# Designs tried in a protein design chat: VH-VL binders against E3 SUMO-protein ligase pli1 (pli1). Part 28

Target 1, 154 residues: E3 SUMO-protein ligase pli1 (pli1), of Schizosaccharomyces pombe (o94451r108to261)
Amino acid sequence: YSRPFAPVVHSRIRFRKSPFYDILEQFNAPFVVPACVGTRNTISFSFHVTPPALSKLLNDPKQYRVYLFSTPSETIGFGNCLMEFPTPQMELRINNQVAHANYRRLKGKPGTTNPADITDLVSKYAGPPGNNVVIYYMNSTKSYSVVVCFVKVY
Key: E = the ipSAE of ESMFold2; O = the ipSAE of ESMFold2 at other seeds; V2 = 0.75 times the mean of E and O plus 0.25 times the DockQ between their complexes.

## First folded at step 19 (VH-VL; framework fv_spartalizumab)

Design z3 (from y3 with light chain W99Y; at its last look DockQ between E and O 0.86; V2 from the best seeds 0.74)
Fold by ESMFold2 at other seeds, look of step 19:
Formats: structure tokens, C-alpha cells, sequence
Structure z3 (fold): chain C 154 residues (1-154), chain A 121 residues (1-121), chain B 113 residues (1-113)
């Protein structure tokens, strides 16, 4: 890497463009979900919806959504990252509520997994404690990086 | 090229209504919130309200909420602001402004040329 | 409503001098969780619409000359023109976009001697 811009290249994931939504803002620095073979693991982190994003969510909740994205950690510096969850053997909780998403990718078709729409589980307040994310998982052969983003769906 | 083109200058009498158009071009009109900001002669800028052109959702400064109507026509890519029960204090230049789409939305990256409105008897 | 107070009202300087403008907010516009300040600076020349210069208090919009900069956090913000040029004669406004209603400072007029 000839002239790295370290703060930027470490702080944001650039996903492949989708015909179904635009990513407007990333709320957290990529959080690492380590590989975990033959055992179970739990990770947790927090994110906060920004004040301008909260205003849009409250005005137009069908159009503006909060999505959780995941991609293999080794790919995050290269652009056009594909949406992929660590393992189908996982449970995602937002603020102690189970999120329901399809964690499986189509066989042989990378990037066919949808991000998790967690909008209805996100706190609609700008103050503490924010939003807590917990992932229970096992049998993830790779390390994954997770971000929560503000999106416009169309 | 992004352009916001407003309707021309107007002279109004107290008690009348004002309707200003703002036509957007060079971008996807329905993706960007449109704002209305006015400026009386020798005064600062005053935010009046906004609209999501896709959903029709609006927000208003409470000072105007009973007198202002903001609408948008997706088919013509045009936003409208109507101010009723005009007073001489409503004499100002009225601007439409488009907010940023990503990250720092709430700031205005494109402005119309302004519409001068004079309210006098 | 968040009130923005700018000072000085007028600043008269020679070309090449450093201009320093203040904007003070009645409430913090810092979102502590992302460390961003929801404050914007605009330039307005007579008869023209405002031009976006700086957002997030310190991030220059693309195409804005590097002599323009912003700093500060929370309630106290500064806008600086490092070496004043004749074309910089204008009124400068700060704006907050933390909560509705969005509000502007009353402006600082920069004049060239």
C-alpha cells in the first residue's frame, strides 16, 4: 500500500452497490467478530443513531431504515464488499430483542444475503444508553467485520 | 449539473398569499429533502421548513406552521412554498435549498437563485 | 430552539491578514458518540445565495480553498480565513443541523480595507 490514508481506510466499509437501497451513513467503526471453530462465542458492541438520521427515521420509517451489515474482515480495505453473515448458526439481538434475518447465503452465489433490517428494534432516542448489539454464534471459519448503517430503501 | 430554479420576483399586498416554485434538475429529485430559507433586507437567514419530495413529509419552524404550506410535485421535479396572510414583515428574499444526501445531511449544498418578495400596501 | 450567536458583527481587514470569526451555540451541537459537531459555515456575497464552505464544523466542502477552515466543539466554534483575499469580502453564517428548527447565526460581515 503506497500511501495509506489510515483513519479512512480503517473506519468505513464500502459495500457493493445495491439496486434496493442506498447506504447514507455508517454508525460504528467496523466491529470484529472473530473466527470461532468448534466452540461458541458471544460478542457485543454499541451504536448510536445520529440526530439527523433519527429525524428522518421518525418522519419516514418506511423509506429510512437501519440495516446491520457483515463482511469477511480480510475484504474491508478493497471496496465492493459483499454482504455475508459469519455463520447460519448465529443469533442477533438488538436491545435484548431477537432480530429475524436470513443468515444463509445462496449456495455458490456470494453477495446474495440481505443485510438485517433492525429498524424496529432500534431505540428512537438520541441519548443513552444507545443501542446494544449482541451476536451469539459458532462455527465461523473466518473473521467478520460488522457495521450498522442508515439506509434509504427504494 | 445540479440546478434549482425559482419563480420570479413578486409584489404582494398585506393579507394576500405567496406561492413560490423551485424546480430541481440534474439530480434525482425524490432523494433529497428540499428546504425553504428566507432573508429580510439587512437581516440574517431564517429557516422556514422542509419537505421530503418522495413521501410528502414536512417539518416547519413553529413561527410559520399555521401560515406556511410546503408541497412537491414529483412528476415535474418542483417544490412549492406558500405563505398566507402576508404582512409587511414577510418582505424578504426566499430561497429553496437542497440538503446533502449522505453523511452530513442537514447542510445545504445547492441553493436556488432566490425570489424577492415585497409586501406593501 | 438552538440559538447561534456570531461575533464580531463586522470585521474589516487588509488583504493577506487572518480573519477569525466566532459562532457560539446556546446548546451543544456535538454528538458525543461519534464526536461530530453538527455545525455548518456558509459564505454569502451580496445578491447571491449562500455557498456551503464547511460542515461538521471542520470538514471543507469539495472545491473550497484551503485558506478556509473551521474549528471548535460543543458550543464554541471558530471560522478562519488564513490569508484574506479580495474575493473573500462577504457575510459568513454558521448553521446548526442538530435538531429542528434549523437555525443560523446572524452573520459576520468581512470587509476588505
Amino acid sequence: as target 1 above (154 residues)
Amino acid sequence: EVQLVQSGAEVKKPGESLRISCKGSGYTFTNYWMHWVRQATGQGLEWMGNINPDSGSTNFDEKFKNRVTITADKSTSTAYMELSSLRSEDTAVYYCARELYEDSYGTFDSWGQGTTVTVSS
Amino acid sequence: EIVLTQSPATLSLSPGERATLSCKSSQSVLYSYNKKNYLTWYQQKPGQAPRLLIYWASTRESGVPSRFSGSGSGTDFTFTISSLEAEDAATYYCQQYYYYPYTFGQGTKVEIK
Scores: ipSAE 0.708, ipTM 0.870, lowest interface PAE 1.6, mean pLDDT 90
Fold by ESMFold2, look of step 19:
Structure z3 (fold): chain C 154 residues (1-154), chain A 121 residues (1-121), chain B 113 residues (1-113)
Amino acid sequence: as target 1 above (154 residues)
Amino acid sequence: EVQLVQSGAEVKKPGESLRISCKGSGYTFTNYWMHWVRQATGQGLEWMGNINPDSGSTNFDEKFKNRVTITADKSTSTAYMELSSLRSEDTAVYYCARELYEDSYGTFDSWGQGTTVTVSS
Amino acid sequence: EIVLTQSPATLSLSPGERATLSCKSSQSVLYSYNKKNYLTWYQQKPGQAPRLLIYWASTRESGVPSRFSGSGSGTDFTFTISSLEAEDAATYYCQQYYYYPYTFGQGTKVEIK
């Protein structure tokens, strides 16, 4: 009996280019947020800011930011991924502090959701021992992949 | 085509100051940190410092901190390095170098042609 | 300051031979959380600026011939030219970019007999 469970594991997510920022580095392998219909779920993972990224962040915190991105897991191998959170009914915590983000997109306008700027929560806890991410959510009809990236903002 | 073009060779006396320009073209100048690296004749490479051309933020090797000034003019896409109180041991080729923008930033993917500086009485 | 020590200082070989260069770091340049080594190899020919060959210790820059390779981790790194060509006569430098100040090894000069 064959088991074709050797799927291509995508270590990177290529998001559609933005006029407002450039993605410089992805800090974590895409973390799967499973579909969750009619119930609540919680996921957690960690990421670590790299030494070169930390140096840039500390030098120029207005220009260098740490953003959390999300996209449907089904799209991550194809490039031009659109920013989309699992559900508007979610809470994001970084190092046990609530992140300030808009989880909704404008109706009929795909790709209008901004990534979450979590820099102030990371900058407070940057370097060892790393950063903890917790997502509380409900009613996500798709599986999503989540990454934290180092960005330069325009 | 990414190019870094430096100002020409200089002959200096001890105690004088040196100012070298480095003009970047073929890329978005303000996105890439610019570094200065020197090499004395027959010797290895020595990192001196860098600048974020967008913000003006700098870092220096401590051995140069009080003698080196690094600036950038983003309107002309030109970085400058000034080294004061020159000594004969400052005789070297001085390079500007652009670091990578993504992932492995801290490595230098484009270098200027070098500026030969001789400090002698 | 992270000190990089290269050996040998000079390596004289014939075309077609395998060149093996060492770079040892006084401190680890491995970031344990992403498993990457912040070490770069450059080639410098006489009268020229350095040329980037290898970053992250083992990742070849685009356009660099496959005979050039890098390996190692932590504090011990190796650069290899699998079959030496006359054009490979140059000085090779390792560089760390883990912490400021960035530092270079003193170089290994590869000569063709």
Scores: ipSAE 0.701, ipTM 0.872, lowest interface PAE 1.5, mean pLDDT 89
ESMFold2 (binder alone), look of step 19: mean pLDDT 92; pTM 0.941

Design z4 (from y3 with heavy chain S104T; at its last look DockQ between E and O 0.95; V2 from the best seeds 0.00; counts 0 for: pae O 2.9 > 2)
Fold by ESMFold2 at other seeds, look of step 19:
Order: structure tokens, then C-alpha cells, then sequence
Structure z4 (fold): chain C 154 residues (1-154), chain A 121 residues (1-121), chain B 113 residues (1-113)
């Protein structure tokens, strides 16, 4: 029997395990950052920290953090995804504040990019309007999927 | 196998203090919040408070008006709950319970055997 | 503080019958942005610690028989045992984990005739 070609949708991204943190919860469905060659693009989306996660974050902020992850969209159905930003030519803003992260990759060493720690920019309130993410970027040759996760760091 | 083993039953008088231990085994003790829940005879469950055994951070129900102290010792994988200024209403079985680590945190997947505490004059 | 009220207090049924237990919350435990209800059901047999059965109001824990189910949203929740077995005689508690302090319902005792 043959199944028809259909788009595959994934609600969760499974990243490669890290010795430096554990991913405890994913706050948003993977958001697509389209490829953009020879021009600039801007995308935005929102996420909401859940009440139990916010309680832990407020009580123990040294150990509980909010990280923004990115990986090539083509890889999200296969598990063991590697952390990679769309392009080094990008700016990430959380609630209109610039996030400071290293967007560059080490040549020949895929998966060496750290996720962005955005904890200090996240709303300390669980209700509306949530948290706004804006990505300004150019020269991304691939489509990327972005999620914001609750993590415990070691 | 995950196990939580509590200290033995105690008989107390009003005004005294109690201290119950809970030793965890079969898992990474520092990854899981530990909770204390009590149950008076023939009655329901009452959440008392918790601790992150790695950082020492705590939360507690204000009903205990600073009578409760919760601590943990990472080196022995043991959590402690102390309740001071005991009253007859504190007669209960006291449980420790482990909070789930991922996604479903806030729910308790493993419980100690319970420690029976009787407070009588 | 979020108060959970369970009914009935006691339910006495024969083997094979359907048991229906109610848990009502004084405040919503639904987080509308992820559509999850932060409500858990436990089973407690005499002389034993509680056993986790259902989380997120309707998701069965691994190893829990399929005759146990949960439903409802917001403030009104239902726990169902579709075909009662003798071993199901126990007290059942709902618990919210939306916000501190965590709270439990007072329990529903299920007895087998």
C-alpha cells in the first residue's frame, strides 16, 4: 500500500542532549524562520511561560532558565537536532530588548552553538500579553525552526 | 528502583518539635523537588511545602506560620521537615513525595511510606 | 488558595459498574495559552501512600489500566472508572498544581459491594 505525500508537522523538537542543561518544557510550537537570501527579513511570534515554570524560575533563577533554540527546519522530524541559528547576521529581541547571544558557528563543528539565554528579558507574569520575540535577519540559506524552552542548568 | 524511606513514628506533646527525614535512592536526588504532604487520620491530604535539594530554595503553605522548616543534605540524599510548636491538630501521617522532573512537574510520582506522628497531652 | 471540592464523599457500587467522581475547583486551573489543565488524580488504598493515575486532567500515567480516565476543563473535572474491579476500592483525590500552595480535594471513597 502507498501513502500519499503529505506535509509533516511536528509539535516538539528533540535536541541532542547537553551536559550543561536539561530541557524541561517547550513553550511554543516550532516557529518557522524562512530562508532569506540577498535581502532582509523580520519575523515575530509570542510564547507564554507556564505558571509552574514561572514559579520555579522566580524561586530559583540561577538554576532555572529560559533558552531560545533554533535548528534547520528540515531536521526536526529526525530527533537529535543540533543547535544552530539561521545566520550570524541577525538580531534577536525579546520584549523589545536586545538579547545577547553568539550566533556564529564553529567551522566544521556543527552543533557547537549555544542556545540564547533570554531569562532576564522574559515577563515575570504568566498572564497576557506573554512574551514577544522579534528576529531581524538576512542571508539565511535555509529555513529554521525556533522554540523557547524551560531548562535546568548545571 | 526509586525509593523514598522516611524516619519512624513519633509520639509528641503539644509545644514540642518534630523532625522527619526522607532518604531518596535510585535516582539523581538533586534533580527533583521534594515535597511534604500530611494526612490527618481519616482525612484528606494537605500540602506543606517543598525544597529544591540542589539550591536549597523552598516554598511553603502560609498556614504553618513559620512553624515549618524544610532542608536537604545532598551528600546523604536526605530531605528533612521540622515542625515546631506542635498542636493536637498536627497529629497526622507525614509523607515526602518526589515531583516529576520534566513536562509534568508539579505532580508526584513517588511517595515515602509515611511517618505517623501523634501529638497528645 | 485554590480549593478543590470532591463529590460524592462515598460511592458504593458493584463490580462491573461505572464509577463517576467529580472535582470542582474554586478557580480555573486551565492555562488557556497551552490549553492544559493542571489537575492530577491519585488513588490511595488504606495504609498506603497515594498512587499517581492521571495528570493534565486527562492523561493516564504509564502502567495505569485503561478503565481509569479523566475529563473536564477549567473548574469542573470528572474521573471515571469504566468497569469497576474489586481492587479499585480506594479513596481518590484530585490535586491542582497550577500555583502554590498545591491543594488536594477532600477525597471520594469508592467501596465495592
Amino acid sequence: as target 1 above (154 residues)
Amino acid sequence: EVQLVQSGAEVKKPGESLRISCKGSGYTFTNYWMHWVRQATGQGLEWMGNINPDSGSTNFDEKFKNRVTITADKSTSTAYMELSSLRSEDTAVYYCARELYEDTYGTFDSWGQGTTVTVSS
Amino acid sequence: EIVLTQSPATLSLSPGERATLSCKSSQSVLYSYNKKNYLTWYQQKPGQAPRLLIYWASTRESGVPSRFSGSGSGTDFTFTISSLEAEDAATYYCQQYYWYPYTFGQGTKVEIK
Scores: ipSAE 0.509, ipTM 0.816, lowest interface PAE 2.9, mean pLDDT 89
Fold by ESMFold2, look of step 19:
Structure z4 (fold): chain C 154 residues (1-154), chain A 121 residues (1-121), chain B 113 residues (1-113)
Amino acid sequence: as target 1 above (154 residues)
Amino acid sequence: EVQLVQSGAEVKKPGESLRISCKGSGYTFTNYWMHWVRQATGQGLEWMGNINPDSGSTNFDEKFKNRVTITADKSTSTAYMELSSLRSEDTAVYYCARELYEDTYGTFDSWGQGTTVTVSS
Amino acid sequence: EIVLTQSPATLSLSPGERATLSCKSSQSVLYSYNKKNYLTWYQQKPGQAPRLLIYWASTRESGVPSRFSGSGSGTDFTFTISSLEAEDAATYYCQQYYWYPYTFGQGTKVEIK
């Protein structure tokens, strides 16, 4: 047998459409959260809200939100991705503040997990230092890819 | 097919007020910010302000802040721009323009036909 | 306020010639974190509303002929018509959408000799 071709690196993740929000813009290249069986791990990355997105966010903060999405890395490029966090045994921090989200998934019901609404934790200006994301987690059997997106909520 | 249809041409005297309508069709009116841009005869384009027709939130160029009012009626898919205390320098074609919804928001992909307004004694 | 200055004011050329238009911004419209320039080009023919041609300084809107292109970054931008056609006679405007108030250049009028 032969080695497969190098995997395709996607700069953008296409999620299944939702009746509750529209994804308007992705702020970061997908960040990989490696598998972590029987141990703990910590990852961090940053993102920046673009000036036009910030203008809309400041005008209408109930309607425009910033959501953090996650999906198994292996599913990217094979269709519309479903929202799923790496493990229920995790903590998400945005700019050193704990984000509150439901990390559990319903067994037998893929795509029932909501993205994390981190709007109230993000910086209210477009310049440095941007926004820091830290994820503490354990017992993730898969690799996950994480993006932060600008959304309009219905 | 996306269309923006504006109210007809107007002739005004100094000191009067102006009210222009812009009816949107062929798209979800409340998803797209509406902008107002004017153009004096033989001159360039001048951004006046905008509205989120879902929330009613507005932004204005500071030079118009005390004279311009922008509103929207969701039930008729119609935006309105009112300009008070008219002067001869307000003689222009007034356009409504729709802002793009995703990724390239801030740019205008559809424009009304324009409303010619003449302010003279 | 971000001021956009276009040059030349008028450009008179023959069919088939290359048209080159300049737009200079008083401050950068490049967002360094995503490497995008928040600069748009419009075409306006007499008696008509403007038509969107190019956004992000260099990305052509769908349905826009490939003879139209944009380049540049930061404060200096160029719009090019590679082989001028009679229907391209129009005024061309740049616009920034980085910050409010949104602003336009004063326009470059392209005439066919």
Scores: ipSAE 0.701, ipTM 0.860, lowest interface PAE 1.4, mean pLDDT 89
ESMFold2 (binder alone), look of step 19: mean pLDDT 92; pTM 0.938

Design z5 (from y3 with light chain Y38F; at its last look DockQ between E and O 0.95; V2 from the best seeds 0.00; counts 0 for: pae E 2.4 > 2)
Fold by ESMFold2 at other seeds, look of step 19:
Structure z5 (fold): chain C 154 residues (1-154), chain A 121 residues (1-121), chain B 113 residues (1-113)
Amino acid sequence: as target 1 above (154 residues)
Amino acid sequence: EVQLVQSGAEVKKPGESLRISCKGSGYTFTNYWMHWVRQATGQGLEWMGNINPDSGSTNFDEKFKNRVTITADKSTSTAYMELSSLRSEDTAVYYCARELYEDSYGTFDSWGQGTTVTVSS
Amino acid sequence: EIVLTQSPATLSLSPGERATLSCKSSQSVLYSYNKKNFLTWYQQKPGQAPRLLIYWASTRESGVPSRFSGSGSGTDFTFTISSLEAEDAATYYCQQYYWYPYTFGQGTKVEIK
């Protein structure tokens, strides 16, 4: 057996379709939030809103939103990923401001967790330094992959 | 099949107004920004402006801002462009064009057949 | 306003030859943070509307023959037809969509000898 070693890299996460929004663009490569059992962890990464997306956002901010999505890392190659935060014991900050989101899973109701709407915390300026994401969390039993997406809401 | 069908050719006099329709079919009209682009005979393409047909939001090239009006009727899936105070240099073919929905916003994947407008004394 | 300048104005070639068209932008249309160039190429035949060929400077639209390609970054862009066919006689336009107003190059007319 002589197949070369190559890691599988997924640059895009394909979430299950929602009747409430369409995902139009993914701004960042999936960022891994490692498992953190019995301890706590902090991760951070950046994303940038492209100039054409920013134009739409500024024109129609009720219709165009910026959502933060999360899904278990092990599922991202299979499509139809479900929205799931790493743990209810987490805090999300965008540009040093606490985001309001419901991190709670509803038992027996997969896919009921909403992505975080972070639109009002995103810089309305296309240039540097972009947007900083910080996640403080504890007691995540799985590794999660996080992306920030441009969406059209209905 | 996505189609953009424009109203027919027009002959106008200087000082008059022009109104062109563009009916979209084969797609969800309100999801896609609609753009207007004109082309004088034997010349290049000139972007005039756009509309989000869902919200009514518009953007215009400053050259046309005081003379151009762009509207959309969601119930008929039709966009309209009006150009007032016509001059001979407004003689052109006028196109409507649909913007891509995902990723590469600002490119036009479907175009109307064009409306030839002649402005002459 | 971002000005796009195309060259040559006219290109006359035989079937099977390689056509190379230039589009130069007065300002960068590269968003450096995601490495995407907001530059599109259209084909327009006489009496017809433009047809989308290439977006993001190098991504071919669905249904566009593989002989059409785009390259370049920032301010300097190239459109190539690898082996000209008679049906490729047309005027080709570049367009930027980085900022409003969107602008087009003045066009390069490709003629088949």
Scores: ipSAE 0.598, ipTM 0.842, lowest interface PAE 2.2, mean pLDDT 89
Fold by ESMFold2, look of step 19:
Parts: structure tokens; sequence; C-alpha cells
Structure z5 (fold): chain C 154 residues (1-154), chain A 121 residues (1-121), chain B 113 residues (1-113)
């Protein structure tokens, strides 16, 4: 024992590559959505689109999108993470507006869950107030880590 | 390897137009915004504008907006910059530069060799 | 528009010495929400295009020697060459990329005695 203990810090999540988009920037440190069995929970956090990313988004909104990703917290240190929401019993709100996404995983097809495209709900102005994320959920059997990313769509 | 190869030096008269090409190779041309930056002899660098070569979207410094046209040809992986109504003050080396794809947009990780343009009467 | 002012205009130093260059911005280039400074340093040798050294004020580009470093935040930035080598003779430019138009400092020329 020659060095102080250091918690493992996973500042970014490396998701499995997709032919449909490239992840260009992660806007927030992974936010933990704790397990919640037999009860309800609510989490909230904020993120801000950087000014250069906002410029690209405003210039080319069909190509540049903002996606919300989720993956089991236990896997984020290993890379090649699969997109998976905590539970189908959840609601995602961005800036107090309901996001529409399919939260279910297809059995036998790992990594088939799409990230939530939240682009149209994200503030198109730099600086305050930023963007608020609220997740209402129940019956998540494990902890999940959530990030919002800037993507290019093909 | 990533390369940006620009068209050759030009000598122009005031009032003429300038058109410079920049051919990109060794990377996916449509993924990276292309920028144009000039440098007058013995002077600093001046950003002129950019293009998304996939969509054709452009941005310009306002001082050039009425004189500069930036285009891209996906099929040849070539960007073009045209500057009209040339003046002696436009004498400079003109560079194309590729913007980083991830994380730090607005920084330029690859530059063309430069095109020397002289505007004299 | 954001004006970047570099100083000194010229440094003349011996090999092995530390070079310290200043870049001051007329407006903050810090995005306080992620704590990133949108400031880049380039090296330019005569007859050549600029070479990217440092972005986000302090992050070295891949392949850049560790003797090059950047620091500072908001409006005041410093670029340091910890032990000058002969190949480091060049002009160094800071650039902001917070918003358009992107702007560059006037440059600091580093000469080796």
Amino acid sequence: as target 1 above (154 residues)
Amino acid sequence: EVQLVQSGAEVKKPGESLRISCKGSGYTFTNYWMHWVRQATGQGLEWMGNINPDSGSTNFDEKFKNRVTITADKSTSTAYMELSSLRSEDTAVYYCARELYEDSYGTFDSWGQGTTVTVSS
Amino acid sequence: EIVLTQSPATLSLSPGERATLSCKSSQSVLYSYNKKNFLTWYQQKPGQAPRLLIYWASTRESGVPSRFSGSGSGTDFTFTISSLEAEDAATYYCQQYYWYPYTFGQGTKVEIK
C-alpha cells in the first residue's frame, strides 16, 4: 500500500458504435439513477450545450442532434456499453416537457434500445438557464448512469 | 495520413476575384467543418469563415460577408473559397484548416500548405 | 468580437531556459458550466502553416511534447515552454473559439540565442 485510495472515476461513457450516429461530445458527467425496487424515485440534473456545439446544432439541425443515453452503472468502466434505460416504467422530461422514447429493451437483441432524441426540447440559447432533466421511475433493479451527448446523425 | 492540398499562388489586380481550392485526403471529408484563415505578410492570423461540407452551411466574419463565398464538392473532397472585389489589403497567405470532429470544435488540427495571393496594380 | 492580446512581442532566450507567453482576452472564454476555456495555442514556423499544440487552454494535442503547457482561465492565459530546444524557435498564437468570429492573438516570436 504505497498510494492513497482513489475512487474509480468514469468521466465518460464509451458506447458501442452505431451506424446511425456518431457521439461527438458528452455534456455531463455520468449521473447515477439508483436502483429502486417496489417504489418510486425521481432524479434531476442539468446540462448545458457548449457554445460551439450550439452553433452546429442551429446551423444543421437535421444532422446534429442531442441524445440522452443510459447504461447500467456497473458496466461503464469497460467500454462498448449498450444503450439501456433503467425501466419501462419511467417518464423523461426535458425543460418540463415530456420526451417521447421507447424505453423497452427487445429480448434477444442487446443494444437495440435507441437513445432518446431530445433535440427539440433543448434550449437554443447559450448560458442560463441551461437544460433541466427530470426522470420519474419505478422498479429499476440496478443502478444506471445517464449522459446527454451531442451527436451527428447519418 | 490527413492532408489538405491547396491550389497554387496567384497574382491579382484590384477589383478581380480570387478562387482557392483545398483538397482533403486521408479522412472522411464530410465529417469535418472546413475553415479559411488568412495571414498578411508579417501579420497575425484572421479567420474568414467556414463550411459544413456535408450540408453546405456556412458562417462568415461580417467584414467579408459581402465578398466571400465558400463552397464544397463532396465528390472530389474539395473546398473552395472565393473572395471578390480584391484590394491591396487582401494580399496574404490563405489557409484552409480542418476543425476537430469531437469535443473541441473550433480548433484546427490540420492545415493546408497555404496559398500566397498578391494583389497589386 | 473577442480581442486577444499577446505579450511579449518577442522573446530571445537560450536553450534550456523557460519561455513564458501571455494571452489576454477582452471577454471571458470560460464556459462556467463545464469549466472549459475555449482557447487554443498554435506554433508557426516561417513558411509553414500553424501547428495545433494546446486546446481547452491546457490540454495538449496528441504528439505534442510535454515541455509545452498552457494554463489560465477566463481572460488571462499563459503558455509555457519548460526547457527550450532549438526546434522551438517559432511564432506562437493564441486563438479563441468561444463564438464567431474566431480570433487570434497577434503572436509572440520566440528566438533561440
Scores: ipSAE 0.578, ipTM 0.840, lowest interface PAE 2.4, mean pLDDT 89
ESMFold2 (binder alone), look of step 19: mean pLDDT 92; pTM 0.941

Design z6 (from y3 with heavy chain N50S; at its last look DockQ between E and O 0.80; V2 from the best seeds 0.71)
Fold by ESMFold2 at other seeds, look of step 19:
Structure z6 (fold): chain C 154 residues (1-154), chain A 121 residues (1-121), chain B 113 residues (1-113)
Amino acid sequence: as target 1 above (154 residues)
Amino acid sequence: EVQLVQSGAEVKKPGESLRISCKGSGYTFTNYWMHWVRQATGQGLEWMGSINPDSGSTNFDEKFKNRVTITADKSTSTAYMELSSLRSEDTAVYYCARELYEDSYGTFDSWGQGTTVTVSS
Amino acid sequence: EIVLTQSPATLSLSPGERATLSCKSSQSVLYSYNKKNYLTWYQQKPGQAPRLLIYWASTRESGVPSRFSGSGSGTDFTFTISSLEAEDAATYYCQQYYWYPYTFGQGTKVEIK
C-alpha cells in the first residue's frame, strides 16, 4: 500500500537476473536521484570498494567489474527491478572522469538498458577517500535509486 | 548437493612432491574460488593459497610461495595442489575449501573431507 | 599479517551451561564504510573438516542452530553457545577475511564434562 519514506542504510535492490553478469555485492545504500522536470539538477555521493572485492578486481579485472545500476524508486520492493537510467539527458562522472554509458531507452523493450561499467574509473585502493559519483541531469520524470555493485561478467 | 571430494591419504619421504586433487560437484565450479588449508596434528588451521578456477589466477601465503603450485581443470571441475621439497613438518591433513560467491566472500562454506599426508623416512 | 588470538585455550563445561569464547585481532577487521566485520567462526570435531557457523562476526550460516551466536566489532569478538549440548564438544576457530593471507585463531577446545 503506501511506499516507505526512505530505504534503510543497508537496503538492497534486487535486479532481474542477466545472462551476462552476476551481481556479487552492493557497495552503497540506494541513493535517490529526485525527479527534475523542466530544470537541471546535480547529485553526488560516495562509495567504497570492500577489501575482498578489491582483491578479486585486481586479480581478474576482465571477469570482475564495477557496475552502476539505476531503477525507478517506485519499483523497489515490488519484485525484480529493471535497469533504467533517469534520463538520456545526463552525464555520469566517477572521480571527476566522465563515464561512457548508453543512457538510451528502447521503446517496447523494458529492461534492455545496460548498467554503466565504471571499473576503469574506480580507485584501486581500499580505504579513504573512496570513490565520488556525480550525476548531472535534466528532465527526469521519476525519482530513481542508484547503486554501485560488484559483478562477475561472463 | 555441493560436494568437494579429495584424493586419498599419502605417505611420502622428505624431498618428494605431493599432489592432491579436489573435485567439486553440485555447483558451478568456475564461479567459486578454491582454497587450500592444512592442519598439522594437534595444531590449528593454516591457509596456503587459492585459485580462481575460471581464470587460473592464484594467491599464496609467502611461507609456501616457492614450494606450492595450485591449478584447476574446469573441464573436470577439479582443483590441484602440489607441494614440493617435502619435509617432516609438512605432515598434516590438507583441505580444499570453497569460498562463498556473493556478499561475504572470503569465508568457506564447503570443505573437502581432508587428505592425510605423512612425511617420514 | 593479521594475527587472531583466541581465549581460553580450553573450556570445560556441563550440558546446558553457557560457553563464551574470545577472539582478538591484531588489526581491526571492521570496514567502517559498510559497518561489516570480516570475521568468521568455524566448528571442527575430531577427524572432520571445519564447519562454517557464523560470518560477518554475527550472521549465522543457514542450518546453524540458534544457540550459536557471535558479537563484537573491530578487534574484539565473542562467540557464544547459549545452552551447551553434548554434540557441541569441538574446537572452535575464528578466521579473518579482510586481507590476504587469511588467518585463523589457534582454536578454543570446548569439552563437555
Scores: ipSAE 0.733, ipTM 0.875, lowest interface PAE 1.3, mean pLDDT 90
Fold by ESMFold2, look of step 19:
Structure z6 (fold): chain C 154 residues (1-154), chain A 121 residues (1-121), chain B 113 residues (1-113)
Amino acid sequence: as target 1 above (154 residues)
Amino acid sequence: EVQLVQSGAEVKKPGESLRISCKGSGYTFTNYWMHWVRQATGQGLEWMGSINPDSGSTNFDEKFKNRVTITADKSTSTAYMELSSLRSEDTAVYYCARELYEDSYGTFDSWGQGTTVTVSS
Amino acid sequence: EIVLTQSPATLSLSPGERATLSCKSSQSVLYSYNKKNYLTWYQQKPGQAPRLLIYWASTRESGVPSRFSGSGSGTDFTFTISSLEAEDAATYYCQQYYWYPYTFGQGTKVEIK
C-alpha cells in the first residue's frame, strides 16, 4: 500500500485579476489538454458545483456564473496566468450541449480572450452525476490546462 | 480595517417590532453576503437569515416564518433586520456577520459588536 | 435541517492541559467530490462576538494560534486545544454551511481551573 503524497503545488491556477469578475472557487484540478498537431483529439472530464456555490448560483444567476478557463500548461506555476484557449479549431460541450464562446485570440494582445460562460449549461443539482465537459479540438501546438470556476461578475 | 457597526440596545414590549442596522466599512459592501445570528442570554447561536446586499436576494430560517425582513442599502453600506410580533423568547443579542468572499463562503469572518434586545412582559 | 450536537457541555481543565471537544452532525457535511467538510469552529468569550478559528473542519484562519486544531469528517468532528492558556476560557461553537439553514452546535464551555 502506497503512502499518500502531498498535492502538487499547481493544483490551483492563479489567473490575472480581471475588472469584470472575481474568481471565488475552482471546481476541478487542472485538466490537461495535450498538444495535438495535424490531428484531431477529444478529451473529457467532469466537475461538480459545490452546495454553497449552487445556493448562490440559484439565488442570483445574473451575478454568479460558472466560467471555463484555459491557460498554457507551462505557465500554471507562475501566477498571473492569462486566459487562452488551445486553438480556434475547437468545440466545447457541457452536458452534451454546445457552449458558445470566442476561442480566438489577437496576436500581441495576451489576455484578450474571455473565459467561456457555461452557466446555462451546468446542472442545477449538487449531487451525482455532476457535469460533463467534452472538448473536440485540432492543431493545438501546446498543452493547455483547463479549470471550471465559480465567479462573481460585476 | 473591516468593521461592522450595529445600532444600539433596545427595550421592547411583546407584539412590537425591532429594526437593527449594521453598517459595513473597510471593504466592498456589495461583494459579501450579510448574515444575522442571535443569541439568547446564556444560550447558543441561532442563524436567522442572510442577504446579498447587491441583488437584495435573501434566505432565512423557516422558524421565523413571516416575522423577519432583511434588507440592505448599497448607498450607505448598511444592512437591516426587522423582527415583528416580538415575544419574550426574542430577548437576545443580535449579531450581523459577514460571509467569507472566496473558497469557504458560508463561514463568517467578521461580526458586528451585537445589539442587545430585551422584550419584557 | 442539519443538527449539530456538541459534547461535553462544559469542560473544566487546568492551564497546559489538552482540551478535546466533539461536534456531531445529523447529516454528512462532506462533499465527496472535493473532499471538503463544510464545518466551522468559533470561539466566543463572554460579552464578545464570536471569533472564527477553523473552517473546512481543519483549516486554521489567519492569526489563529497553532494550539487550536480541528479534525474529523462526514458527521464526526473534533476540536482540540493542545495546551490550554488562560485566555482560552470561552464557549466554542461548531457551525455547518453545507445547506441552508446554516446551523450551530449548542456550544461547549471551556473553563480554566
Scores: ipSAE 0.642, ipTM 0.844, lowest interface PAE 1.9, mean pLDDT 89
ESMFold2 (binder alone), look of step 19: mean pLDDT 93; pTM 0.947

